VH-VL binders against Lysosomal-trafficking regulator (mv). Designs and how they scored, part 5

Target 1, 99 residues: Lysosomal-trafficking regulator (mv), of Drosophila melanogaster (Fruit fly) (q9w060r2686to2784)
Amino acid sequence: SLNSQILYNFAAKFLPVDGEIEGEIIITDLKLYFLATYRCRYFNVNCDIANITEIWLKRYQHQETAFEILLDTNKSLFFSLQNADDWKIMREVFCDKIV

## First folded at step 1 (VH-VL)

Design rB3 (framework fv_ramucirumab)
Fold by ESMFold2-Fast, scan of step 1:
Structure rB3 (fold): chain C 99 residues (1-99), chain A 123 residues (1-123), chain B 107 residues (1-107)
Amino acid sequence: as target 1 above (99 residues)
Amino acid sequence: EVQLVQSGGGLVKPGGSLRLSCAASGFTFSSYAMSWVRQAPGKGLEWVSAISGSGGSTYYADSVKGRFTISRDNAKNSLYLQMNSLRAEDTAVYYCAKGYYDSSGYRDAFDIWGQGTMVTVSS
Amino acid sequence: DIQMTQSPSSVSASIGDRVTITCRASQSISSYLNWYQQKPGKAPKLLIYAASSLQSGVPSRFSGSGSGTYFTLTISSLQAEDFAVYFCQQSYSTPLTFGGGTKVDIK
C-alpha cells in the first residue's frame, strides 16, 4: 500500500525567533516534519510537501547548510542541516523547488 | 523586548512617491515573514504586501501591484515599502507586522505590530 | 479573492454581557482564521489564531470556534477594556483578507 513511510531523515536545527531547536527533519511521500529532540513550543513542526512552492538555499553561521521552505499559504520555515552531505541530498530531493 | 518601530510617512501629492521603513528588534528578523497592512481613516484593515524571511518571495494586493515594492535588509533588521504613483485612495495608516508561528508552523497571523505611519495623498 | 463577511457591524453591550461576533468566508478556509482587537489610535492586537488558539497573555474570556466557512469569536463576560473594534482575518491564501470589523460599544 502507498502509506506514509520515511524516505529521508536529516539531523537539523529549526531556527525560530531567537533560538536553535535541535532535532531531525523527516521526509515522507506526503509530509515534511521536524521532530525536536526535546519538548518545546516548536515541537512537531509540519507541512505537506504538495504545499511547498519554493526552497531558498541559505547560509547560517557562515555555513552553506541552511534553507527556507516557502509554502503556498505564504508561510516560511527556516532550517539548518548538520552536515554538507545531508544538504546535498536535500537539494537533490527538492531540485524542482530550489530557486 | 520584541518591537517594530516605523518611520517615513508624510504628505504627498498624487503621482508622488514615499518610502516607509520598519526597524525590528528583539527577535531573529530573517526567520519571519513580514507584512504591511493599511487602514484608511475610519475604515477597516487591508493587507498590502508580504515578504518571506529570506526576501525570496513577495506578494501584493492587486490594488498596489506594480506600484509598491516590499523589500528587506536582514543585515540591518529593516523592512521597507517603496510606494510609487500614489493615489488619493492610498491615504491610510500603514502598519508593519511580524508573522507568527507555533509548534505547527506559521499561522500567517500577526503577533507584533509597528505603531503605524500616516501616509496622506492629497492635492 | 476570499471575501470575509463579518457581523454585526456594531453591537451595544454592558459589562458582564456575553458578546458573539460572526465571520463568514466566501469559500472554505479550514481553520486558517485569526481574530484581532483594535482600540482607538492603536495598532491591532492578536487575540486568537488558527480559529480557536488563544494567544499568550489574552484573557480566557475570549474564545474562538468554527471551521470551513463559519467562525465565531465569543467574549463570555464583557469587561471595560473590551470596548474596541474586532476583526477576523483569513490566512488560507493570498491576498490575506480581513472582515469589515465589529465595533463593541457601551450600551
Scores: ipSAE 0.000, ipTM 0.587, lowest interface PAE 13.0, mean pLDDT 83

Design rB4 (from rB2 with heavy chain D99S R100P L101F Y102W S104G G105Y W106D; framework fv_ramucirumab)
Fold by ESMFold2-Fast, scan of step 1:
Structure rB4 (fold): chain C 99 residues (1-99), chain A 121 residues (1-121), chain B 107 residues (1-107)
Amino acid sequence: as target 1 above (99 residues)
Amino acid sequence: EVQLVQSGGGLVKPGGSLRLSCAASGFTFSSYAMSWVRQAPGKGLEWVSAISGSGGSTYYADSVKGRFTISRDNAKNSLYLQMNSLRAEDTAVYYCAKSPFWSGYDAFDIWGQGTMVTVSS
Amino acid sequence: DIQMTQSPSSVSASIGDRVTITCRASQSISSYLNWYQQKPGKAPKLLIYAASSLQSGVPSRFSGSGSGTYFTLTISSLQAEDFAVYFCQQSYSTPLTFGGGTKVDIK
């Protein structure tokens, strides 16, 4: 499923407009994957890191551990991380894209 | 085995309606976006519509917006295209396909066999 | 919309020939370019995804290259089963768009 070596992995929630999906974020040198089982089905969302134009820091459930990724297609992906250590890693990885 | 089997289609007069069906098997249907792609006789491929895995988001080419409706029934592993107000320029073979949804390495990797829609007076 | 310009429209070739088809995008699409083969009366078949990745089950004589706005599909030694129409397609943004197709016919 993954074409490149995994650099980071951590638990996360994907936050579409119609709910929340618990899973894992996996970051390689080229792509960000979100992998989950949702409604007893395999679920995945992915994007190329090169396609990420902006990352907006967000609040979710009164914590600043969420972020929204804006893609060059004008689509966005909204994620929430489970702990501050994972969020710190995400912030370091994407420091030049954070608004 | 992974496959998409299509049904529906036929000959209809301008202004008429048709509904196309596509039955999926061999993969977790609800986890993937699906598209309809058409091809006019002797012409190239044109993306028509897409629907997210959950069915919560739909997308349409400008040429069909307001006339066509894409839908899915994940309990039946089925995809549909309701075509209203058909025009002569909608004449094409229509394919269902497992589709890209977000930017990335996704491709149309599974295709139905196609169904012919002819709009003629 | 991203325009995909494919060339040539047709090519006549013999078994054993090297065939190259090109595809140009109206704006940079990184490596989000797919190649499909279509035989008469059949649905398209995926050959190459992500500009250069060979789909499982596709013969190694097919290869893709390029990034940004310029892409090529190469068939290193044409076989009888390769006479078909070939299409490129960008998956970078909606609406998804295809090239006009290249017919590879027997000489």
Scores: ipSAE 0.005, ipTM 0.580, lowest interface PAE 13.5, mean pLDDT 83

Design rC1 (framework fv_ramucirumab)
Fold by ESMFold2-Fast, scan of step 1:
Structure rC1 (fold): chain C 99 residues (1-99), chain A 120 residues (1-120), chain B 107 residues (1-107)
Amino acid sequence: as target 1 above (99 residues)
Amino acid sequence: EVQLVQSGGGLVKPGGSLRLSCAASGFTFSDYYMNWVRQAPGKGLEWVSSISSSGSTIYYADSVKGRFTISRDNAKNSLYLQMNSLRAEDTAVYYCARDRYSGYDAFDIWGQGTMVTVSS
Amino acid sequence: DIQMTQSPSSVSASIGDRVTITCRASQGISSWLGWYQQKPGKAPKLLIYAASSLQSGVPSRFSGSGSGTYFTLTISSLQAEDFAVYFCQQANSFPLTFGGGTKVDIK
């Protein structure tokens, strides 16, 4: 679970290949978390910020509110944000990684 | 339908103050970043300030920091720019503008503009 | 600050001509660039967002391309109503910055 200082917290959807999961993105000084309750259980997807190599803008449901995080482990995480504030925060925090 | 209607401009002496207003209609105002952009007579566009949908995050151009204050009232669908310590170089048409839904995108809806003249 | 350099500063063209305007960023801005049209005495109008996406209601003769530091706006067949000044704008980082503008005169 999250035990670091929270810098940002906002609503998001995690986009696995087979659907979407509604939850929250939480950004700390060391990690990015996606936390949700999914199928009556805690759902937790996270990565170390130091392991993020690139972030790519994507479209989801005809809007530019989605992004893909590429990790140095050759894995990726795909998210959709629900309002303009949240995307602006992501761009500021990760401006050096956005392609 | 979707529109921004501005008011509050005028002529003011150097060192004076003015408050600009921008009334939004036809969309959910509280979902959008809002911006002020100005244009001096015969010159190009200059971004002045941005405010997040909730009002919690605010940015200013260096030229106006400490003098201008952007604010919003989501219950009244209104955006404001309080301008203090006005200088001759602040003379411009001021536009309010809406960021597209995904923020940091582009300004898709603009007010009609309000002229601010700072002159002795 | 990210400087946006726009060229040419002005161009005169005939109806039916292809017009291309360029915009260069002093550092990489990914695809965070918009293009605007402004007619005398009017507010700017958004034409293109995210470097290449056409805003709803804008004629298909307008198109944008580019990424990183080099961008272009193209009008494939100039019409009389396209008399205007065109501006690019980066939205990659604060402060947000605009190009100096390109005036398009229709003969």
Scores: ipSAE 0.006, ipTM 0.591, lowest interface PAE 15.5, mean pLDDT 84

Design rC2 (framework fv_ramucirumab)
Fold by ESMFold2-Fast, scan of step 1:
Structure rC2 (fold): chain C 99 residues (1-99), chain A 122 residues (1-122), chain B 107 residues (1-107)
Amino acid sequence: as target 1 above (99 residues)
Amino acid sequence: EVQLVQSGGGLVKPGGSLRLSCAASGFTFSDYYMSWVRQAPGKGLEWVSYISSSGSTIYYADSVKGRFTISRDNAKNSLYLQMNSLRAEDTAVYYCARGKVYYYGSGAFDIWGQGTMVTVSS
Amino acid sequence: DIQMTQSPSSVSASIGDRVTITCRASQGISSWLAWYQQKPGKAPKLLIYAASSLQSGVPSRFSGSGSGTYFTLTISSLQAEDFAVYFCQQANSFPLTFGGGTKVDIK
């Protein structure tokens, strides 16, 4: 369907090379979006689910709550989740892509 | 039946406050982004505010920033707009609208409330 | 902010006519554009999303085209129920913005 329905949403931080952006990750059947809490240069962060090749578990501030999404274009997106429980859902949704 | 039913409009003096409500039924309210869109008499549509499905991400039009507060109660399937420090230029029909995510953000609005008239005058 | 400019502001047409409405964005918005129909005293109704995708329940005489900065809504054979005001809306970035509207009236 070209109409995207929200399947999951989680509080998250987007981690570009130049900072931390608070916001929310939204997962639909077609796309993953990051929506910033405040308007900033990273307000349009998204990727097609089909373009995700790997998801790598990372540490952020010595906790296993961060992950890196690798796209087929060799671009990557870096996020930190607030709760370990949200990461369990991410592992279930993307089990075939997690390294 | 998928619908949004609005209430809470009225006549208020400049500097006054008003709270609009929007009750959702026939769909899983917590799966959708919501927005408020207004239309001044005889004028076009102006987007006012946006709230994500969980309520954690909120955006406002510059014209209402600092005066209006959008909120939602997913347990009650309800959306709200608290309007403070009202001005004559806020006079409009206010619509609540359900947003669909097609590429990123809220995008298109596929279901609209019937509208609530807000008149700000002495 | 992305400014949306609609043309014409009004058009007089007869039943059976082909009507085309244009929408221009002040910067590139890819295909992130929707079209709405509004009748007097009523809320807007979604016709087209993602520039060219027909909303469920909308008659096939409505079609959308375009990408980037130039978009069109076409009504291939105007019917009596199509006399209304039409608005485009960009979904590329916040703030979300609407075109000024096009009124389709009877001749």
Scores: ipSAE 0.006, ipTM 0.611, lowest interface PAE 10.7, mean pLDDT 83

Design rC3 (framework fv_ramucirumab)
Fold by ESMFold2-Fast, scan of step 1:
Structure rC3 (fold): chain C 99 residues (1-99), chain A 121 residues (1-121), chain B 107 residues (1-107)
Amino acid sequence: as target 1 above (99 residues)
Amino acid sequence: EVQLVQSGGGLVKPGGSLRLSCAASGFTFSDYYMSWVRQAPGKGLEWVSYISSSGSTIYYADSVKGRFTISRDNAKNSLYLQMNSLRAEDTAVYYCARESIAARPYAFDIWGQGTMVTVSS
Amino acid sequence: DIQMTQSPSSVSASIGDRVTITCRASQGISSWLAWYQQKPGKAPKLLIYAASSLQSGVPSRFSGSGSGTYFTLTISSLQAEDFAVYFCQQANSFPLTFGGGTKVDIK
């Protein structure tokens, strides 16, 4: 059987150990992509939704607009969204896809 | 160099079976989602099957569901398509294709050379 | 299933011409559309993804536009190597579906 696809697109920041990268998050049935152009180069971070073990709601710059994704490799991805409404939608998307 | 090299294919009778292979080189095969796409002689492209990088998520076109099995061996950098209960309408060139990580989802940036499968009596 | 309709099915053009190919989806697919070029006896080659993003290594004379249900591929100045069949593909939902193809022939 074929599953319905959920295609969501959010403006977001990827937050590595130091710095921040402006881009967008795209969520499909199978994958989460973060796509950006950084210093005139294409930048990409992605993971399989099936490999996400935990999602932790986080604060970034005193706002509840971020969360951290823990992968089964023990690697973490940290993102911040532009506003609380996008954050609430993304929270519900992850509850639907992971639970 | 990034490439996909296909093998298998040939002439089989209706009801027969055939296994196609696709060998990847020049990239980390285990990072990529893969598909099979076919093209009947003089016709357009038809997507057949999709497999996730780990092999845990698989989709099939309704026309092949229950007859074809997609699989991968990441240790051997290989993709397979097991085709059972073949029908005349399965006659086509079969391509293996790599989903582009750099592009948005479900666009295929690297393709095998194609393998001809002919089903006739 | 989302049906993809391409027009025209064939077009005759001369070197230097501007060629436009259209693709219509039976349902809204946002910008989730790719374009491929296929030459006789060869595998397809990705030209454009996400409706308008040019694949690395593809000449700038190729461009894509559109969103929702209506999309176009434009070749701004046709070259000898551009005579081929072009296919659109929706990337919105499974099953993935392709248009019927547009053959670009020499006039």
Scores: ipSAE 0.006, ipTM 0.653, lowest interface PAE 10.8, mean pLDDT 84

Design rC4 (framework fv_ramucirumab)
Fold by ESMFold2-Fast, scan of step 1:
Structure rC4 (fold): chain C 99 residues (1-99), chain A 120 residues (1-120), chain B 107 residues (1-107)
Amino acid sequence: as target 1 above (99 residues)
Amino acid sequence: EVQLVQSGGGLVKPGGSLRLSCAASGFTFSDYYMSWVRQAPGKGLEWVSYISSSGSTIYYADSVKGRFTISRDNAKNSLYLQMNSLRAEDTAVYYCARTFGGYSHAFDIWGQGTMVTVSS
Amino acid sequence: DIQMTQSPSSVSASIGDRVTITCRASQGISSWLAWYQQKPGKAPKLLIYAASSLQSGVPSRFSGSGSGTYFTLTISSLQAEDFAVYFCQQANSFPLTFGGGTKVDIK
């Protein structure tokens, strides 16, 4: 189950090109999940951590901090975190992949 | 085809009640956030209420809080607006409208509108 | 609440004209703005979402631009079917709010 394997969780927004989806990022030892707060087509977005090639730090609006995950499939996932403490943890967890 | 078909509405005296219905077809209703938007005769658009896809999150405009109740029945693909304690200023065409999370709460599909007239 | 102000309230134009409508937000809304077209007796139609993304089926003569507090809708070459009222809507925060509308009328 996702609950038994969770290492970290963060309140977050998933940012497809056309909007914002409120939810939660859940990080396990093998996967990163985004679970939308409410049902939508982006309800469960996920990737294997091993497939993450680069993470690019972004700024989203003046008050928020964001990041873009580049996968080995040449697909990307764009997220905004809600607070500075979660941003710090994310940077530490993925320090080897941050560009 | 993707559509929202509205029913209900009519003429009611101040203090009265009406229930509006909105029937969805051609898409998976339970995947979408829904709203009610109204327009007084000859005036602009005013957002009234929002309900999340599951029904767990609901917001209201201050002008209708405590008087209107938004609800949905995903098994019946239907959205409702229960309007109580109606006032003359509630006179408007009421639209149900669909928004998708990826569309930043923009309304991509609209019902045909239902006229609500509150008059003595 | 975020107040949306549209300018002009009305514009008289001829077929073939370039028409520009502006929308100003009372506070920053990033790119979370939509534009709608409404014809008499009909429900509004979504034209543009996320400030600049053209809705499927909408003619390419419509375009949106802007971010933050200042936004524009442009019709590059006005056609007969474009005479309508246009509304902007901020989608940044609840309550969702609309501009007062701009009527595009025949010159």
Scores: ipSAE 0.005, ipTM 0.583, lowest interface PAE 14.2, mean pLDDT 83

Design rD1 (framework fv_ramucirumab)
Fold by ESMFold2-Fast, scan of step 1:
Structure rD1 (fold): chain C 99 residues (1-99), chain A 120 residues (1-120), chain B 107 residues (1-107)
Amino acid sequence: as target 1 above (99 residues)
Amino acid sequence: EVQLVQSGGGLVKPGGSLRLSCAASGFTFDDYAMNWVRQAPGKGLEWVSSISWNSGSIYYADSVKGRFTISRDNAKNSLYLQMNSLRAEDTAVYYCAKDRGYSYGAFDIWGQGTMVTVSS
Amino acid sequence: DIQMTQSPSSVSASIGDRVTITCRASQSISSWLGWYQQKPGKAPKLLIYKASSLESGVPSRFSGSGSGTYFTLTISSLQAEDFAVYFCQQYNSYPYTFGGGTKVDIK
């Protein structure tokens, strides 16, 4: 579904247990990056696409506008979409991972 | 304070090679993707190549694929473009450009540019 | 590749004029579009990112609007330092592509 040379980006919040960080998700053929708007310890969160096992659509603040990425390391990354239409990008890029 | 300083460039014959350098200062070079953009005399801008912060993702315009190689040395805060098999249509001012970070793909800091002329 | 068509290629204007330039993408790029100003012999300068966000230090007379395939850059009251070439750039997907440029010149 994904051309190996395509790079997508869209606004999102990264949701660690200790807060909400505004930024952008960037998707390449090999990696998913989160770049925070402001410098913090979550400034440059990333993972290899090959290490993603599942992606789950989740509720956040009573809306279905969030998703969780489960990694093969048993770690997870939780994001909230700024624009609900951007879930279409996730469906197109990761159709085989979405539960 | 925040700047990109370019070096290299010059006159080269078709089939020749040149290496462009771009030295970064005033920001954390390792946190950002870097790009090369060129502009032929009197013409518009053409994106040439992109390299991620750790060199894990590299992309090229079709016009330069197989001939140009982008690389970076984070320890030296430097970006490079190795240009091989140069053609007359590669004649342009070459700019290095820093990715904005937030709004990935927009370029907030640019080098001064270096002229590459490919002629007989 | 996403083709960026910019219009007009040139415009002649006077100080105080409202200038609008347009950029069309051959397919949807959401809001992933920037606008740049380039003066003769200089590198481009980022004015607007994410279609409508004003870069720090850029005068408020510059504004951007649009989403999807149709975008505009507006200069509400043209000043002497605004005579330059303006370029749009999509960064929705590789390869990144630029519009052909619009030269804003003195009448």
Scores: ipSAE 0.007, ipTM 0.620, lowest interface PAE 11.9, mean pLDDT 85

Design rD2 (framework fv_ramucirumab)
Fold by ESMFold2-Fast, scan of step 1:
Structure rD2 (fold): chain C 99 residues (1-99), chain A 121 residues (1-121), chain B 107 residues (1-107)
Amino acid sequence: as target 1 above (99 residues)
Amino acid sequence: EVQLVQSGGGLVKPGGSLRLSCAASGFTFDDYAMHWVRQAPGKGLEWVSGISWNSGSIYYADSVKGRFTISRDNAKNSLYLQMNSLRAEDTAVYYCAKGRYKSSGLAFDIWGQGTMVTVSS
Amino acid sequence: DIQMTQSPSSVSASIGDRVTITCRASQSISSWLAWYQQKPGKAPKLLIYKASSLESGVPSRFSGSGSGTYFTLTISSLQAEDFAVYFCQQYNSYPYTFGGGTKVDIK
């Protein structure tokens, strides 16, 4: 809902197949958002936490700070975090979803 | 040296306004979330407001919502708190604080020296 | 909001004593808890983050433990510079909340 409390907020990069979009991940009790300003436009990607099926650990640029979120719609979202500490938080928050 | 230097406190009557400033140096300011925490005389700490690295996420304690506005100017390495409609219960030392990681919502590793805001008739 | 209950509110101790401070959360916060030290007229200083991780530059006599709703900060052998007020803080969810503080006074 509109007044959902923000639980976590991470600087992150959204990683489509051949590029990077710099922004932030916001996790509430119900949703995960990726918010950015990209090419002078507001950019928003989000999903319900309940729709997350699996999260896979990935490497990006020689660091184990990336992850892929698999949704029940057969779509996936690929992100890189700036800090190893943020990755530990992601593992804790989604421990039941991580493969 | 990583530091936060504050300014802008003072004495104001109920209903008045003040703007607090926090100047950052020694780190890449636009990589970190910033927060305001206050402490009433002889009392404990109360989180007031937070802002993400790019100003995309802003949040407030219910006690200040609608009256206070947090903002940042990354080009100037500065954090601000605009305080309107001040009440006696807003009397406190106000601290700016840096999130420990580039994510917001974490422990505060660097604090400003604090600035006193006194609201009295 | 998550309520943080800190105990004791004050403790009188001597140099060399072991001091233990407790913090309880009204709901589970996993390990998202920090401990701060505050001396009179100064800003708080981070001691411990993620319940048990010692901040760089903080003496090893400080340690944190706990998860879920029950947390402790221990000073294994109290030194003169440790007489201060200590606060816990949860950062599991907004709004962030602090414990009421524990004053460690000289006996």
Scores: ipSAE 0.007, ipTM 0.627, lowest interface PAE 9.1, mean pLDDT 84

Design rD3 (from rD2 with heavy chain G99D R100I Y101R K102Y S103G L106K; framework fv_ramucirumab)
Fold by ESMFold2-Fast, scan of step 1:
Order: C-alpha cells, then sequence, then structure tokens
Structure rD3 (fold): chain C 99 residues (1-99), chain A 121 residues (1-121), chain B 107 residues (1-107)
C-alpha cells in the first residue's frame, strides 16, 4: 500500500560530503523525505523508517541541531535543522533510535 | 504519570452537536499525533480521526467526514472532537489515543478512559 | 482501505489452554500490526506491537507472529485474567483499521 500521510515537517539542510542543500524534511507513515530545489531542479533523498538503525546527534558549524541517520545498508544521511523547537521534536519522535 | 482524561459526552438528539475533550499530562503533548477511536455498544473498534503534532495533517474516516472536526491546542495539552449532524449510528464510547509509532514502533500506547455519546431519536 | 479480518469471532477455552487468534490484512502491511486486549468497561490495552514485540509489563505467555498479510496472536497457557476481547490493528497506512475482535470466553 502507498503511504503518503504527512506526520511531521521540518525546515532542514541536507549535508552531503561537500556543501549544503536547504530544504525540508517530511516524515510520513513509512518514509523520511528530504525535499529541496537544487540547481533549479527538484532534489529528493529519502529512506524507509524501518531501515533506520541508529541516529547520531551531531554538531555542524557550532550548531547543535544536527543529526546523522544510519541505514541498514551502512549508508548515512546527515541533516541540520533550522529551528531548535523542531530539533526537540525530532529527538522525541526518534528517541529509541538515538545513540 | 502519563494519562489522557476525557470529558464532554452525553445524550443528544439526531442532528445535534457535541464537543469531546481529551486532556493530556505526563508527556510532551505536542510531540505526538493524536487520534479518536470509537466503539458502538457491543461492537468492535473503529478509527475516527487523527491529527499530527502541529495540526498540519488531519484525516477522517469516511463515515464522519464533513460532520466531525478534530483539533488540538498544544498550549493547553488538549485534543478535541467537534461532532455535528449526529446520527443514531454515531452512538458509541469515544476514546482518545496517543500514537507513538515513531521512536518506539508502538501503535496506541496510551488511551483515555472513554466518553459515552448516545444519539437517540 | 485495508480490511482486517479476525478469526475466530469467539472461542471457549479452559485455564491452561493454548489459544490462537488470527488476523488477515487485505493487502500487505509489513509488520505494522498491533494486538490489544479489552476487558468490559475498560479502554483497550496494548499487548503486542510491530507484529511480534511484547509491550512492557505484558506477561510472556502472550506472543505475536506474522508479516505481510497473515498474523497470529498466541496465549500459551490461558489464565483467569485473560478472558477478554482481543483486537488486531494495522497502522501501516491511514485510515487505521481494526479487526472485528475475538472474544475469549470460559468453557
Amino acid sequence: as target 1 above (99 residues)
Amino acid sequence: EVQLVQSGGGLVKPGGSLRLSCAASGFTFDDYAMHWVRQAPGKGLEWVSGISWNSGSIYYADSVKGRFTISRDNAKNSLYLQMNSLRAEDTAVYYCAKDIRYGSGKAFDIWGQGTMVTVSS
Amino acid sequence: DIQMTQSPSSVSASIGDRVTITCRASQSISSWLAWYQQKPGKAPKLLIYKASSLESGVPSRFSGSGSGTYFTLTISSLQAEDFAVYFCQQYNSYPYTFGGGTKVDIK
């Protein structure tokens, strides 16, 4: 079944090995999406919630609102939230995955 | 203590209205989606409506769409269900429930005590 | 909508019996299935989540299994406090849906 119901939405930056991409995190029943406009085109990275093994709290450029999602494929996604209130909610939503 | 305390039920005529309330305590209310589930006398459970933490996503069962309105006031740690155009088939005990699917993988871990709504002709 | 079908609708059992209740989904829900126990006049109580995870404080005689469309709740040795109605619920997608319930009565 297609699960597209939005449960949470946060302003965020996706942090690849180089640079940063501004966008938003959308959490649905089954997936976490990061949606943005990059180079005048839609940009999307996503993962299944069930495939998240660990979430590591991180710092990015002196900001304590960053985290890294580790997937069961041993790949990771690194994000920074724009808002401290969103950071608090993100930590509560995924509290059982935070290391 | 984590709990949900309900109020606002009663007896109403068909076509009437009632507003149910659910007061949360012991947890960070605005971090969780909240739901209403009902149970007609002697029958099973039926999901009625759900609302995300920030009210950005709201969903209704087809049976109540257009008649019921779910809302929340995070400053008051309260969940509401405004029920309009009530019908005999809406007669049920209404439960509020906390949804913690994310974080722990659980479904409805905390339920209110239930509020009886009786719609009689 | 995902339809949840529970079987049986009722079962009569004795203390010490092994009781098995099944739940079928009309389409795959992965492992997003919960089991609840409800006693007369009370709200439902979560027993099992993610198809097979035992909720804290729930006795080990309760167990769940299954994935996809077929799920089972088992009570390995029925106790007096287990006479209740049991419901399955899918929470894979909205609208959330419940099975019709299984009443476990004393023989």
Scores: ipSAE 0.000, ipTM 0.581, lowest interface PAE 14.1, mean pLDDT 85

Design rD4 (framework fv_ramucirumab)
Fold by ESMFold2-Fast, scan of step 1:
Structure rD4 (fold): chain C 99 residues (1-99), chain A 119 residues (1-119), chain B 107 residues (1-107)
Amino acid sequence: as target 1 above (99 residues)
Amino acid sequence: EVQLVQSGGGLVKPGGSLRLSCAASGFTFDDYAMHWVRQAPGKGLEWVSGISWNSGSIYYADSVKGRFTISRDNAKNSLYLQMNSLRAEDTAVYYCAKARSYYGTFDIWGQGTMVTVSS
Amino acid sequence: DIQMTQSPSSVSASIGDRVTITCRASQSISSWLAWYQQKPGKAPKLLIYKASSLESGVPSRFSGSGSGTYFTLTISSLQAEDFAVYFCQQYNSYPYTFGGGTKVDIK
């Protein structure tokens, strides 16, 4: 459940090793959430924005609308944006972290 | 059983208004994006509008933007389409549809509601 | 908007035939494509998502392939219940758009 101010949201896919999960990225002033329903189960992945060290542009299905978030814990999260125009917003929000 | 049951529809004059309803059962309604898709008589499918699980993201086809309003009431497990300033070209069967995940493909569809805009 | 061009608009086939339907996108949509089947007076039914993933409960004679701008739906051995209209749909970006449909009818 989200009760803090939502600044942005985007249709996206979370890309684990074994497939893809369609959902939504929600960005607040403190956190990034990925929310989805997958195989009739609620699915959630999140991280604190302060813990993001780098964001790397990636290719998924031969398109450059994917990105990998690297956290200060040496963990990473891999996503693809459904709408190419939403990538422009991601670049603005995380301009200092995009490699 | 997972199902979407539609109501509303009918004959309306150009410039008129109509509200469609879609009642969901058999799944957790507030976990899924919901959409409206229409089909003119003898024609193909046209995506009309979509709304995310929390109403935070709402999208419209250019043909209906400014005239139609999608909304949902998660407490009532219901989806709505308010149609204003109706035109003859809006004549179609309107389907509500559940996203398979938050967005994208539609795995469950309502039975459809006929909307006829004529004098 | 992404335009989806579907071909052929109709095909006449016999039971047991292999039927192939194509869908072209006006710009790359990666693998964000679905296929639907629609019978007269009924709502569409999802067959394939992510270009090639078979929806649960759909017979294995249905298969999808392709990426980028060119996609195909194949019915390997047509059955009586397969006479219907088929639509492709892109979900790479809003607005979502559908192909014009392909009617598969009996010879």
Scores: ipSAE 0.006, ipTM 0.596, lowest interface PAE 13.4, mean pLDDT 84

